# Ledger of designs, part 11: VH-VL binders against 2-C-methyl-D-erythritol 4-phosphate cytidylyltransferase (ispD)

Target 1, 229 residues: 2-C-methyl-D-erythritol 4-phosphate cytidylyltransferase (ispD), of Wigglesworthia glossinidia brevipalpis (q8d223)
Amino acid sequence: MINHPEIIVIFPAAGIGKRMGYKYPKQYIKIKNKTILEHSISLFIDKIYVKKILIAINKKDYWFNKLSILKNKKINIVIGGKSRTESVISALKFVSKVDWVLVHDAVRPCLHKNDLNKLLKVINISPFGAILAAPIYDTVKKSYGNFISHTIKRNKLWRALTPQLFNLKILINCLKIITSKGEIITDESSALEKCGYKLNLVHGRSDNIKITYPEDLNFANFFINNIKE
Below, E stands for the ipSAE of ESMFold2; O stands for the ipSAE of OpenDDE; V2 stands for 0.75 times the mean of E and O plus 0.25 times the DockQ between their complexes.

## First folded at step 2 (VH-VL; framework fv_daclizumab)

Design d03a (from d03 with heavy chain T28D, light chain E54Q; at its last look DockQ between E and O 0.52; V2 from the best seeds 0.00; counts 0 for: pae E 9.5 > 2, unsure alone 73.0 < 75, grease 21.5 > 18.9, SAP .559 > .496)
Fold by ESMFold2, look of step 2:
Structure d03a (fold): chain C 229 residues (1-229), chain A 123 residues (1-123), chain B 106 residues (1-106)
Amino acid sequence: as target 1 above (229 residues)
Amino acid sequence: QVQLVQSGAEVKKPGSSVKVSCKASGGDFSDYAMHWVRQAPGQGLEWIGYIIPIFGTAEYNQKFKDKATITADESTNTAYMELSSLRSEDTAVYYCARDEYYDFWSGYEFDYWGQGTLVTVSS
Amino acid sequence: DIQMTQSPSTLSASVGDRVTITCSASSSISDMHWYQQKPGKAPKLLIYAASSLQSGVPARFSGSGSGTEFTLTISSLQPDDFATYYCQQYNSYPYTFGQGTKVEVK
C-alpha cells in the first residue's frame, strides 16, 4: 500500500471571462507562448503525490483540445456546470481513492512552489484542510450606496487565495448539505465554514494574483518570470 | 541543474551504525521522493526505500525495514539514511536518487542520482 | 514482491551488432524502466514506461513489451554501449530491479 498522501487537483475552468475583452475564455490567453490555464497547472503536473488533475470545462469549450497539456496522462476533463460550485461538484464525482483534494483557480498562473508546500504540510496537522491567504494592505471601507459607511480594521482580514486544500469526504458532505438547503456560498472553503469546520489560514504571497482585468496580464507576465528564475 | 551530493566513504566495524547523507542543490527538495538504492560488490541494484520530505513518512522495502532509517531535513535540503547493526554483508555502494519528473516547460523527463557512498564493514 | 529476471546474464557482442536483452516479470506489470550502468558510475535511465526514450539517449536504443515480457534493443552497438543494463519495475512496492545484463566486447 501507499505510505504517503495522494492528492487530486481540481481546476474549475467552465467560466467565460468577458471582462478581458476576448471572445474566448480568459484562461486560454497566452503569456510566453503558454495559456494562463497551462501556467496555472504547471506546478502540480510533475508531483508524484498528484494522482490526477481534473479540469472542469464549459460544455461548449472548443479551445481546450488544442492544448499540448492534453498529452500528459494526469490530465482529465469533466464538463462543468453553470457555477463554480456546480463545476467543483461535477469534478468531485470522479474523485476516488484519495483523502485530500486541492481546488485551484484556472487563472492564477503565478503560484510559487513554497506556498504550495506550506499548504500541503497542513495534512500533517489538520483533519479538515486549509487555504492560502494574504493580508490586506489597503484600508477597507464598507459602503452604503455610493457613500462610505465606515473603515473596517484590516489587521484580522485576509484575501482568500487558491489552492485550497480539503479533506475529500468532508468537502463532499458539506457541498451536498449546502446545495440541498439552497444556501449561498462564495467559495469551497465557505461550505466547510458553514458546516462548522475550522480551516487553517496559510500565509501566501501577494503576487499569487487572479487574472481578472486586462491590466493583470502585465503583472502576470512579470510575476511568471520570478517563478522560473 | 539539480545535483545530489552524498557523504564520503565509510569504514565501519560490525555491530556499529552509519548515517549517509544526500544533499540536493539546484532544484526542488521537499516535494519529490528521495529514494535509496544499494549495490553490493559484484551484485545488482536493490531498492531500499524513499521519503517525501514534506510528509516526513518513509516507505521501506520489507527486507530493510529493521536495518535502515530514512529521514530528511528540509532546512538543509538533505536526506539521510542510517544503517544499524552493521554486518559484513552490508558492504555496498549506497545511492540516493530523486524521482523521475516531467518538466512542463521543456517537455522532458529528468533522472537524478547521487555519486554513491561506499560503506565497508570490516572487522 | 514482483521479481524481475533478465536474460542473458552476460552477452558478448561486437560493434555494429544488434543486441537484445529480455526482462521477465513474475506478474503482469504496466510500468517499467531500463537503466545503463558503467563501472564506478551511478545508473542512467535509458527507457521509461517500457518504450519511451529518455531525453539525450541515442535512437539506436528502443524498448518494447507488455504484461510480463519486455525487451531492450540496441540496433547497432557502439563502443559506448558496453555496460551493464538493468530493468526495473515501478508497478508496486517494493520496486525491484533485474539482476543485470553485462554487455561485453567480443
Scores: ipSAE 0.007, ipTM 0.554, lowest interface PAE 9.5, mean pLDDT 85
Fold by OpenDDE, look of step 2:
Structure d03a (fold): chain C 229 residues (1-229), chain A 123 residues (1-123), chain B 106 residues (1-106)
Amino acid sequence: as target 1 above (229 residues)
Amino acid sequence: QVQLVQSGAEVKKPGSSVKVSCKASGGDFSDYAMHWVRQAPGQGLEWIGYIIPIFGTAEYNQKFKDKATITADESTNTAYMELSSLRSEDTAVYYCARDEYYDFWSGYEFDYWGQGTLVTVSS
Amino acid sequence: DIQMTQSPSTLSASVGDRVTITCSASSSISDMHWYQQKPGKAPKLLIYAASSLQSGVPARFSGSGSGTEFTLTISSLQPDDFATYYCQQYNSYPYTFGQGTKVEVK
């Protein structure tokens, strides 16, 4: 009896974040009394079209059990793998009877609702999916060693963001093929590219940052304090 | 704060159609479900269906699947419900309703309601 | 469909009285919501998720229950509380309401 698209959201969150220098995984750093992970999940959890949220965590993650979000019936925990891709694949084993899947970084807490809405509209125009992306503003250099090899033209260059939207069946099949070949991918959209699928690019905001280094927390704090949900 | 304002009362003949509007203000529109609820005179509340504007696809109570058509216009933040082949039994007050943002402790509920639109079907 | 049955259908009470309204679901549900409706007005949300008080609602209102049995309680009935109350389930489609309980002046 459900006529609107059913969407599963996957958060690969099995990484430790060694680059942050904290005693605990970076996704559990707090901003405004909520963990980064909670911020990342917050935009999805109250959406009627989100059927299930799958969070792939490390088997040694003892911090997640302390979070209040566990009480939400949409939240499901799975054990991730050694890589982001393995974590996504692990989560995909627990999905069924849905058409679409969103994959979003657990440490990307500054996603704007308008960007998500734009991304979701692609469901009406593409059977494959889309990704949020932002234009590259800086001049891009290719290097050899510590030297500049050449300048890469910036025309039509985009940096990939998350969330990324995929047809569930296509994503599963493509990941199976790509991983069986031993190929390494940086994101799920790369897998679909390798499989020959054309994904849409949706312009995303630049403040949709991924927390990678300690200095990113300053930006995240600023954006979260000013973001209007 | 979110407000829902519905169109005015309607008087219709049997067999005709009526389209009721619900305009939302003070909040987001596209990514929230807009629900419609019916209340016949002296009776209880019946859920008719809902639409998520961003998708443009509505879901219906089976009881009303052949009676009601729910649509939305994102550009005007307005949801619509059209009732076809009106009969006397369709005489009722029709409400639009939607959820508010909820935290991790909350569930889905109808936080906001329109003022209601009386549709009277009479010969 | 999940059927919701309220008890009683009509309740006569006086100001200051403790009022209890029950709602029974035909199957086990996770969430029960309660609404207040006055004549000529739209329903107003009172309690959500069985026991959570909606913002702005007086503390004399409370909800409890689980499974198939839920209860709305008014600890001390006030003049403004004479109205019809409805329970509603959001567990599955189609959403359904109880038939209503009219709280009237004794």
Scores: ipSAE 0.043, ipTM 0.568, lowest interface PAE 3.2, mean pLDDT 90
ESMFold2 (binder alone), look of step 2: mean pLDDT 88; pTM 0.899

Design d03b (from d03 with heavy chain W105Y; at its last look DockQ between E and O 0.67; V2 from the best seeds 0.00; counts 0 for: pae E 8.4 > 2, grease 20.4 > 18.9, SAP .508 > .496)
Fold by OpenDDE, look of step 2:
Structure d03b (fold): chain C 229 residues (1-229), chain A 123 residues (1-123), chain B 106 residues (1-106)
Amino acid sequence: as target 1 above (229 residues)
Amino acid sequence: QVQLVQSGAEVKKPGSSVKVSCKASGGTFSDYAMHWVRQAPGQGLEWIGYIIPIFGTAEYNQKFKDKATITADESTNTAYMELSSLRSEDTAVYYCARDEYYDFYSGYEFDYWGQGTLVTVSS
Amino acid sequence: DIQMTQSPSTLSASVGDRVTITCSASSSISDMHWYQQKPGKAPKLLIYAASSLESGVPARFSGSGSGTEFTLTISSLQPDDFATYYCQQYNSYPYTFGQGTKVEVK
């Protein structure tokens, strides 16, 4: 019936952002007139190929229901878990029958549309998926205690970004396997990697930052106000 | 903001084919669906189908699945619709149309329209 | 397919009149859009999502409704409003339009 790919988007948003020092979760900090979460969702909500958006929130999240974005019919709220991975797994229980899933950090509001488009084009060349990634520019040091152990050669090293694109069935299967083994992962691509799947790397912009510390808000404000389309 | 400019009017013989173009400017192209709509003389509007350029795949109204072929060229921000085996009944104005970015309150609607292309099929 | 039926097909009115056009869907739909079309021109979006006024559209235009029944209202008809109006559903494939309502001078 539908010939083009259909995609669901998952936002793990159950964290409280302890490192930010706010009385409410960092995803609800406003930049301009929208919360960080709303900014993060903005590129996906109006795309015809996005079938559903699943936002995994904390069960004690009393802020989300105040957002105007909740009125959008694509938006579905699910209760997340104690970890990012658990939140993603929780969301996956409510997915529609689609082939592809994007997982994007709720606090990554500076995603550029061109990067998203490049990532999505991987659907045409890979049955497994891809991640946005950026090259590492800084010299990488390995430490012991507070001392430098050695320098790691940074050739062909990338830092993983989001969104990450996966075949839905493969992601579900891999996460089941990995979690059953008690393994902890930092992103979903690691699960597929551990399962032996070859994922593509798509070069992403460095201004696709993740809000982690208070100083990141300054960057996000700058990018959203001056650069983001 | 966004402008859609279509190719000029066409006069064709029955059995021939015609390809109409729609060039977009002033906005994004690749990540939004470009729709095609038909309007026969004195009649209403009929949705033909759409394409999402980044995927290159088109969706069709079943009524037009054997009549229309929709393609897109991202490098030129141009969508195309080819009509084959033309008959007199295919005489109509054909429009391209697309959505706009929306702000959480909006849905899918045709915000922008081309000026239309008249295709006349006559012996 | 979702069938869209407008009423009336033709409406004769005078400047200053309140005009009401209805659109009935064969199945329940989430959103209804309304377009204005003048002869020789492409349709122009007036109302989206049943009741939201498109940017630049005069406030005399309004939309309402839900489920299967929707309405476009012109509170005070102006000379520029004589045209054909179409409702459209974007709820499911294939997208469909009403047959149109021609608003003409009485």
Scores: ipSAE 0.146, ipTM 0.731, lowest interface PAE 1.7, mean pLDDT 91
Fold by ESMFold2, look of step 2:
Structure d03b (fold): chain C 229 residues (1-229), chain A 123 residues (1-123), chain B 106 residues (1-106)
Amino acid sequence: as target 1 above (229 residues)
Amino acid sequence: QVQLVQSGAEVKKPGSSVKVSCKASGGTFSDYAMHWVRQAPGQGLEWIGYIIPIFGTAEYNQKFKDKATITADESTNTAYMELSSLRSEDTAVYYCARDEYYDFYSGYEFDYWGQGTLVTVSS
Amino acid sequence: DIQMTQSPSTLSASVGDRVTITCSASSSISDMHWYQQKPGKAPKLLIYAASSLESGVPARFSGSGSGTEFTLTISSLQPDDFATYYCQQYNSYPYTFGQGTKVEVK
């Protein structure tokens, strides 16, 4: 980019949503006449600074090609891998000519514009990146089997949300390093942490939920109605 | 509905500068591009450049690269364009315009325009 | 830079006439728009994406074309339609306008 940041957004969407009990991937469940995936993408599509949106889908995905969103010139499909990390790596092979990447869950349809804007402002102050996060309100217990081991102090604990913002070159390098060591990660920010990079926490809204279980559909339906900037 | 209100007409001497404002209301300001377009008397429309307020950076038509400076203030929802080293040929009406996304498939248009600011440069 | 060339630069017409204005792009484009401008007022969007009518624009206005050749048609000219019309490309920087077509009373 010469004048303003240009950004590519990656959606890992190759997973099979077996916990939802549907016969097709959960990102294709409709809320208010749009799929969860379409809701999760929609905030990014109309942003002039978003150059490309890469959706990593399952190689046997028969549903994406039916979506009208495919006609949008920003949308690009890649075949994902057997894990979230492999899907992000697969998408990163098609990313060039930008300094910054966002990674966003395909099943977080309730993102507010103000949270995205706060996250993106980190570009002006950090060479590495940031994540959206929300504080933990409930008491947190560590388990040992089916027993409580102990209570974890929740002070300074945060739920990691998406989108997550990364310097492109750093993200690529960190994911290659952790993959070569055979390490397992749950989000992309932890790859940078393991490589010693300090990422910013950006306070996001608690209603930026990840749809995981059937009951989350009711919450998402409610929250989508109440999205405010 | 977005409304764009520009500052009033200006009369300037050659060699001076002028700063035109464009205040937006009725929508978000920070992540939409605000463009500037000029129209010299009896002439057509000419694109100058734009800014995306969230990043604070501007893009310019090469013709205006050393003439115009575009800035934005998110706290007041106001974009500015400063013209330097004014000459009589800079006499024009200057418009701000905001791009809008016109459908789900992609595409942008200038659907919202300010009322225009006449800048007159006379010796 | 993509140059937009309108034809004619001026045309004289009467109420009820069919008016056709053409716009040629120096290279192939897909994002092009038509604007109407009356004296002392800002331009008003008429047609976006070459052929789609903006909300509130009368159905007598239509746009067509693709690639490098585009037309704006007014099927039956009305008194409110005497104005200057501009085409614009939004494909690439700099976003250029045609030089304008003034539609005036015969």
Scores: ipSAE 0.034, ipTM 0.623, lowest interface PAE 8.4, mean pLDDT 86
ESMFold2 (binder alone), look of step 2: mean pLDDT 88; pTM 0.909

Design d03c (from d03 with light chain S27D I29V D31Y A49D N91Y Y95L; at its last look DockQ between E and O 0.04; V2 from the best seeds 0.00; counts 0 for: pae E 14.5 > 2, grease 23 > 18.9, SAP .564 > .496, placed apart)
Fold by ESMFold2, look of step 2:
Structure d03c (fold): chain C 229 residues (1-229), chain A 123 residues (1-123), chain B 106 residues (1-106)
Amino acid sequence: as target 1 above (229 residues)
Amino acid sequence: QVQLVQSGAEVKKPGSSVKVSCKASGGTFSDYAMHWVRQAPGQGLEWIGYIIPIFGTAEYNQKFKDKATITADESTNTAYMELSSLRSEDTAVYYCARDEYYDFWSGYEFDYWGQGTLVTVSS
Amino acid sequence: DIQMTQSPSTLSASVGDRVTITCSASDSVSYMHWYQQKPGKAPKLLIYDASSLESGVPARFSGSGSGTEFTLTISSLQPDDFATYYCQQYYSYPLTFGQGTKVEVK
């Protein structure tokens, strides 16, 4: 009898690259002969506890159909929305028969297995979920236009990473509330925060970077070489 | 068809405890949240809490946090609720109810209920 | 905690009457359900998500409302409809029910 959770993983991937930097969406740039998107999916594809992988793509996305990963039956696509939140909601419309979801950035190709495992262990100690996060090492400044306003005390500040793990029922309820109020959020964990739920903080590696700027490609290329299989 | 069958009525003295069972059949047990709801005589419905059996994780209404303990046994498809330090005001019918997911926009509701278990606390 | 307040507490009506029960939430709720309960029986889901009729429920039942104000309507009361009705929010823990509205024979 199977006594482990079954999980659906959602990748919001409907964003496009900024002008001047990419010929096509940055998740399709190749590192080590695989797209950034494929690297970001790689840890999840063969996991027994992963029932399905839902990838929310842009309605103008004509690049996804060229990926060999489409041959895997776990991979399903949906059309995402104008925002990360709308893309996650679009994917959630096709989620059934699981109690837990992971949301992972399509452009975080450097996730280590040990971090994923630490995150998933929260399932047995929390009814709500958890996020990976890393401490902030640099001094944090608040801006006033293009000037420094002041230094923010960085103790107890963390960079939010993905994957983020959520109880499906709670995530759906919170996202429905946030959507009905017209609020815009940057990650799904803040929806649960706004609804009063307490999420666990799981210390993850700092090299779990999000590809945001061209220089991040060099770091990602280096970090991918050091990922333990 | 999902069916929830609860244990029989209990008569208890103040200060004792009681454990009510709810056995599920005709469907998947482990992947669905099982809730407990009480109804005192002539009163309305009060939500107590739930458990997700596959994880063994229970969540409680703060009012009942020190009164109720919710557990589940996957091997017998049975959820349990134990009430401790019983008082006369704990006299009620206790229901189990299964949380059913329809879709994102429709959400969850209680679509299957047990028949109820009357717990009477009397000297 | 979100309080659900029903009005009226008791309603006397005759077969054929149009019956209206209201439910007010102390804060906006996204999911709201109506249940029917007869004496000695468990509650039965009647309407989910404010206005959607559960399978097998007669079309004379309808629900409306959003946010903080909700209404259950029985367009033409039948003998089987004499029961107690509860609204219930499924938006925020703890889940809460209205105090109930008993619909009884006039």
Scores: ipSAE 0.000, ipTM 0.440, lowest interface PAE 14.5, mean pLDDT 85
Fold by OpenDDE, look of step 2:
Structure d03c (fold): chain C 229 residues (1-229), chain A 123 residues (1-123), chain B 106 residues (1-106)
Amino acid sequence: as target 1 above (229 residues)
Amino acid sequence: QVQLVQSGAEVKKPGSSVKVSCKASGGTFSDYAMHWVRQAPGQGLEWIGYIIPIFGTAEYNQKFKDKATITADESTNTAYMELSSLRSEDTAVYYCARDEYYDFWSGYEFDYWGQGTLVTVSS
Amino acid sequence: DIQMTQSPSTLSASVGDRVTITCSASDSVSYMHWYQQKPGKAPKLLIYDASSLESGVPARFSGSGSGTEFTLTISSLQPDDFATYYCQQYYSYPLTFGQGTKVEVK
């Protein structure tokens, strides 16, 4: 049996998306003829190096079972937690013996193939991993109350995107340590950072947006129809 | 439309080596697995191995692990297969093949094939 | 390794005939595919995932089966269909092909 480096992809998808104002979770909003979740998964599902896709859903998610992606052998459903991090940890309990894991937002449907390829190339140069990131173009202000405190220098500042690539063992161990300490993290890369690991930054496209507000759907529709493929 | 174009026929002496190329056009190259398949005269198809260019590491059928070396050049969208210590039984047509993007209903299959490269090993 | 065995190895038929080729796998597989190969040409994908017709392939071709038994059917054999057909599994490595079935003129 061929034993090559394989990748598992984790989608934390247990959030409801209350900010969208829909009666169902935002990941199930359709763009064209596919849900946002399906769009997010689509780039990974056909990759030979993707061994397994783990989707961490809410225990009250009654929409996922209606999706055709369930028929794909790579797709596995797990029950997520109360937070994004808990959902990732839940998914990690069901991983196979692989070297690498990608964590990608379920509501980030506009990932470009070239960005993914650039990210994956880091496997050859780093034993720890990397994240897609985009430079900050806007002036960054620190506030107190409703007032501006000061301006933060934006040189060498990046906003983190997904997917994020990690060595599986390192991610598992680091998350265990960080969560045991009761520390709160915003993403998995933050955990590795706290553990002292040096992760690479890979420049990603700015149209790799995360659907958070209703107006983001307009952008996603535009990008998917005109740019992504 | 993706096209795979292979190098020309080769005639080699026993003990020598040969390197066959497969150039892809009409699509992306780096994130697709390029496979190699052998067909001896009058025989069936045998899978040799594959490479994913972005990773640069090839995987092989155990039968060919000591016979074939598969590499890729992303800059030229070209995959290579080198056969070493050639013997008469290595005489065959060698094909490169790759798959296409799949929807949620599809598995993996060889959608695109090179035209084949005949390698003849004779004294 | 998963061994693929086709039956028959050779099939003589006439234009208009219904032709059935079987492929037996040594173990249960998913993602069984069928290829057509003509002399001096590369194989051409006909059926993917047991029963899905590849784009551009005539509707007279069909596939069925699951587990360890699969079949390729040509409902009405045409002159262009005389060729060798191969089944192939893409379920596990190493990838393997059947030995081939040559469909020749009766």
Scores: ipSAE 0.042, ipTM 0.585, lowest interface PAE 2.9, mean pLDDT 89
ESMFold2 (binder alone), look of step 2: mean pLDDT 89; pTM 0.922

## First folded at step 3 (VH-VL)

Design g01 (framework fv_inotuzumab)
Fold by ESMFold2-Fast, scan of step 3:
Structure g01 (fold): chain C 229 residues (1-229), chain A 121 residues (1-121), chain B 112 residues (1-112)
Amino acid sequence: as target 1 above (229 residues)
Amino acid sequence: EVQLVQSGAEVKKPGASVKVSCKASGGTFSDYAIHWVRQAPGQGLEWIGYIIPIFGTAEYRRKFQGRVTMTADTSTSTVYMELSSLRSEDTAVYYCARDEYDSSGYEFDYWGQGTLVTVSS
Amino acid sequence: DVQVTQSPSSLSASVGDRVTITCRSSQSLVHSEGNTYLSWYLHKPGKAPQLLIYKVSNRDSGVPDRFSGSGSGTDFTLTISSLQPEDFATYYCQQGTDYPYTFGQGTKVEIK
């Protein structure tokens, strides 16, 4: 009522990204004279509700110090871990005096402002959090090795995107539980789901792609141009 | 194919305890939450609580706290609900039901057949 | 706790009739801009409840298209467009927006 919430944004960026065929991490590849990481950060840097941006990097990352964006006082570098979960946990050690955290993939440069705004509205209606997600329209197959096991009904199936929004205390507690059980997760919402929390789905754009392979760079170039319009 | 199979009917005296089982087959047992719901004669459905088998984490409706305990045995893919200090008003059919925690917000898609618990004399 | 109230408590109908059942919650069931966790179940004596409708208007797999759900916020309706013999049962609405989960008191659909 009195003040707007303050949020800390975490970018797990400790992955080396060897799938791109380069000798450096994929988040440092340039699109339109800015790195993929800089594009992924760009929506958050000038927002008054963003208190800090924490970037969890690999201890052997030799490229982060070349980025001009690091001159911004909101941006802090943290040494991450060997997994995505460990990197997020490392960043969370530097989070204080906020109730809300956003976790965003360092290689999702195509996020639209309207999707971020829709996600943030959840703060007014949920104590736990929410994720951006897009419905699945393609027929989905479950595999065993190189063979089709069966078709999965796409009804009720969603692609999890980022950013993902979480209550800070709940996220910390759920990640500790997941880590103590040795479970592997591919996104942070999985930890809250396994702890029994109902997270909201916020319908996001399907062009909010994750850059995983070299082919994705062409799509990212195209989609980033669409954001400018 | 997902199926939940519950233990058979029980007759108990007031003050006793009862332990009802719910055995899951098909799918991965640890990938979902199991809820317990009861129906007393002539009454509607009443939610009791849930357990997430992989964590042993359980949440109970306030009126049952202190009397209900939910546990899971992952080796047999079985969830148990134990209700103690039984009263005549605990006479009901008890159901287990699956909530897969899928991202679409789907609730109770599979149910056990029910277990009648009678508390008398 | 979020309370859920059904109307009517019972009704008598004939095969082929259109049946409507109403469910009202004590507060909004909207948990996000697009998510409303209101489900409908069919229950027959001696059998487990069966999911019919989830998230207000989505039919579960295998549920006939004569069943439809509608509503928003606090007011919801289940409609059976042409009642069949197998549809004589008790119907329950259920909110899953907040714990504890709550069910309506049930609506018994009886043969006239």
Scores: ipSAE 0.000, ipTM 0.391, lowest interface PAE 19.9, mean pLDDT 83

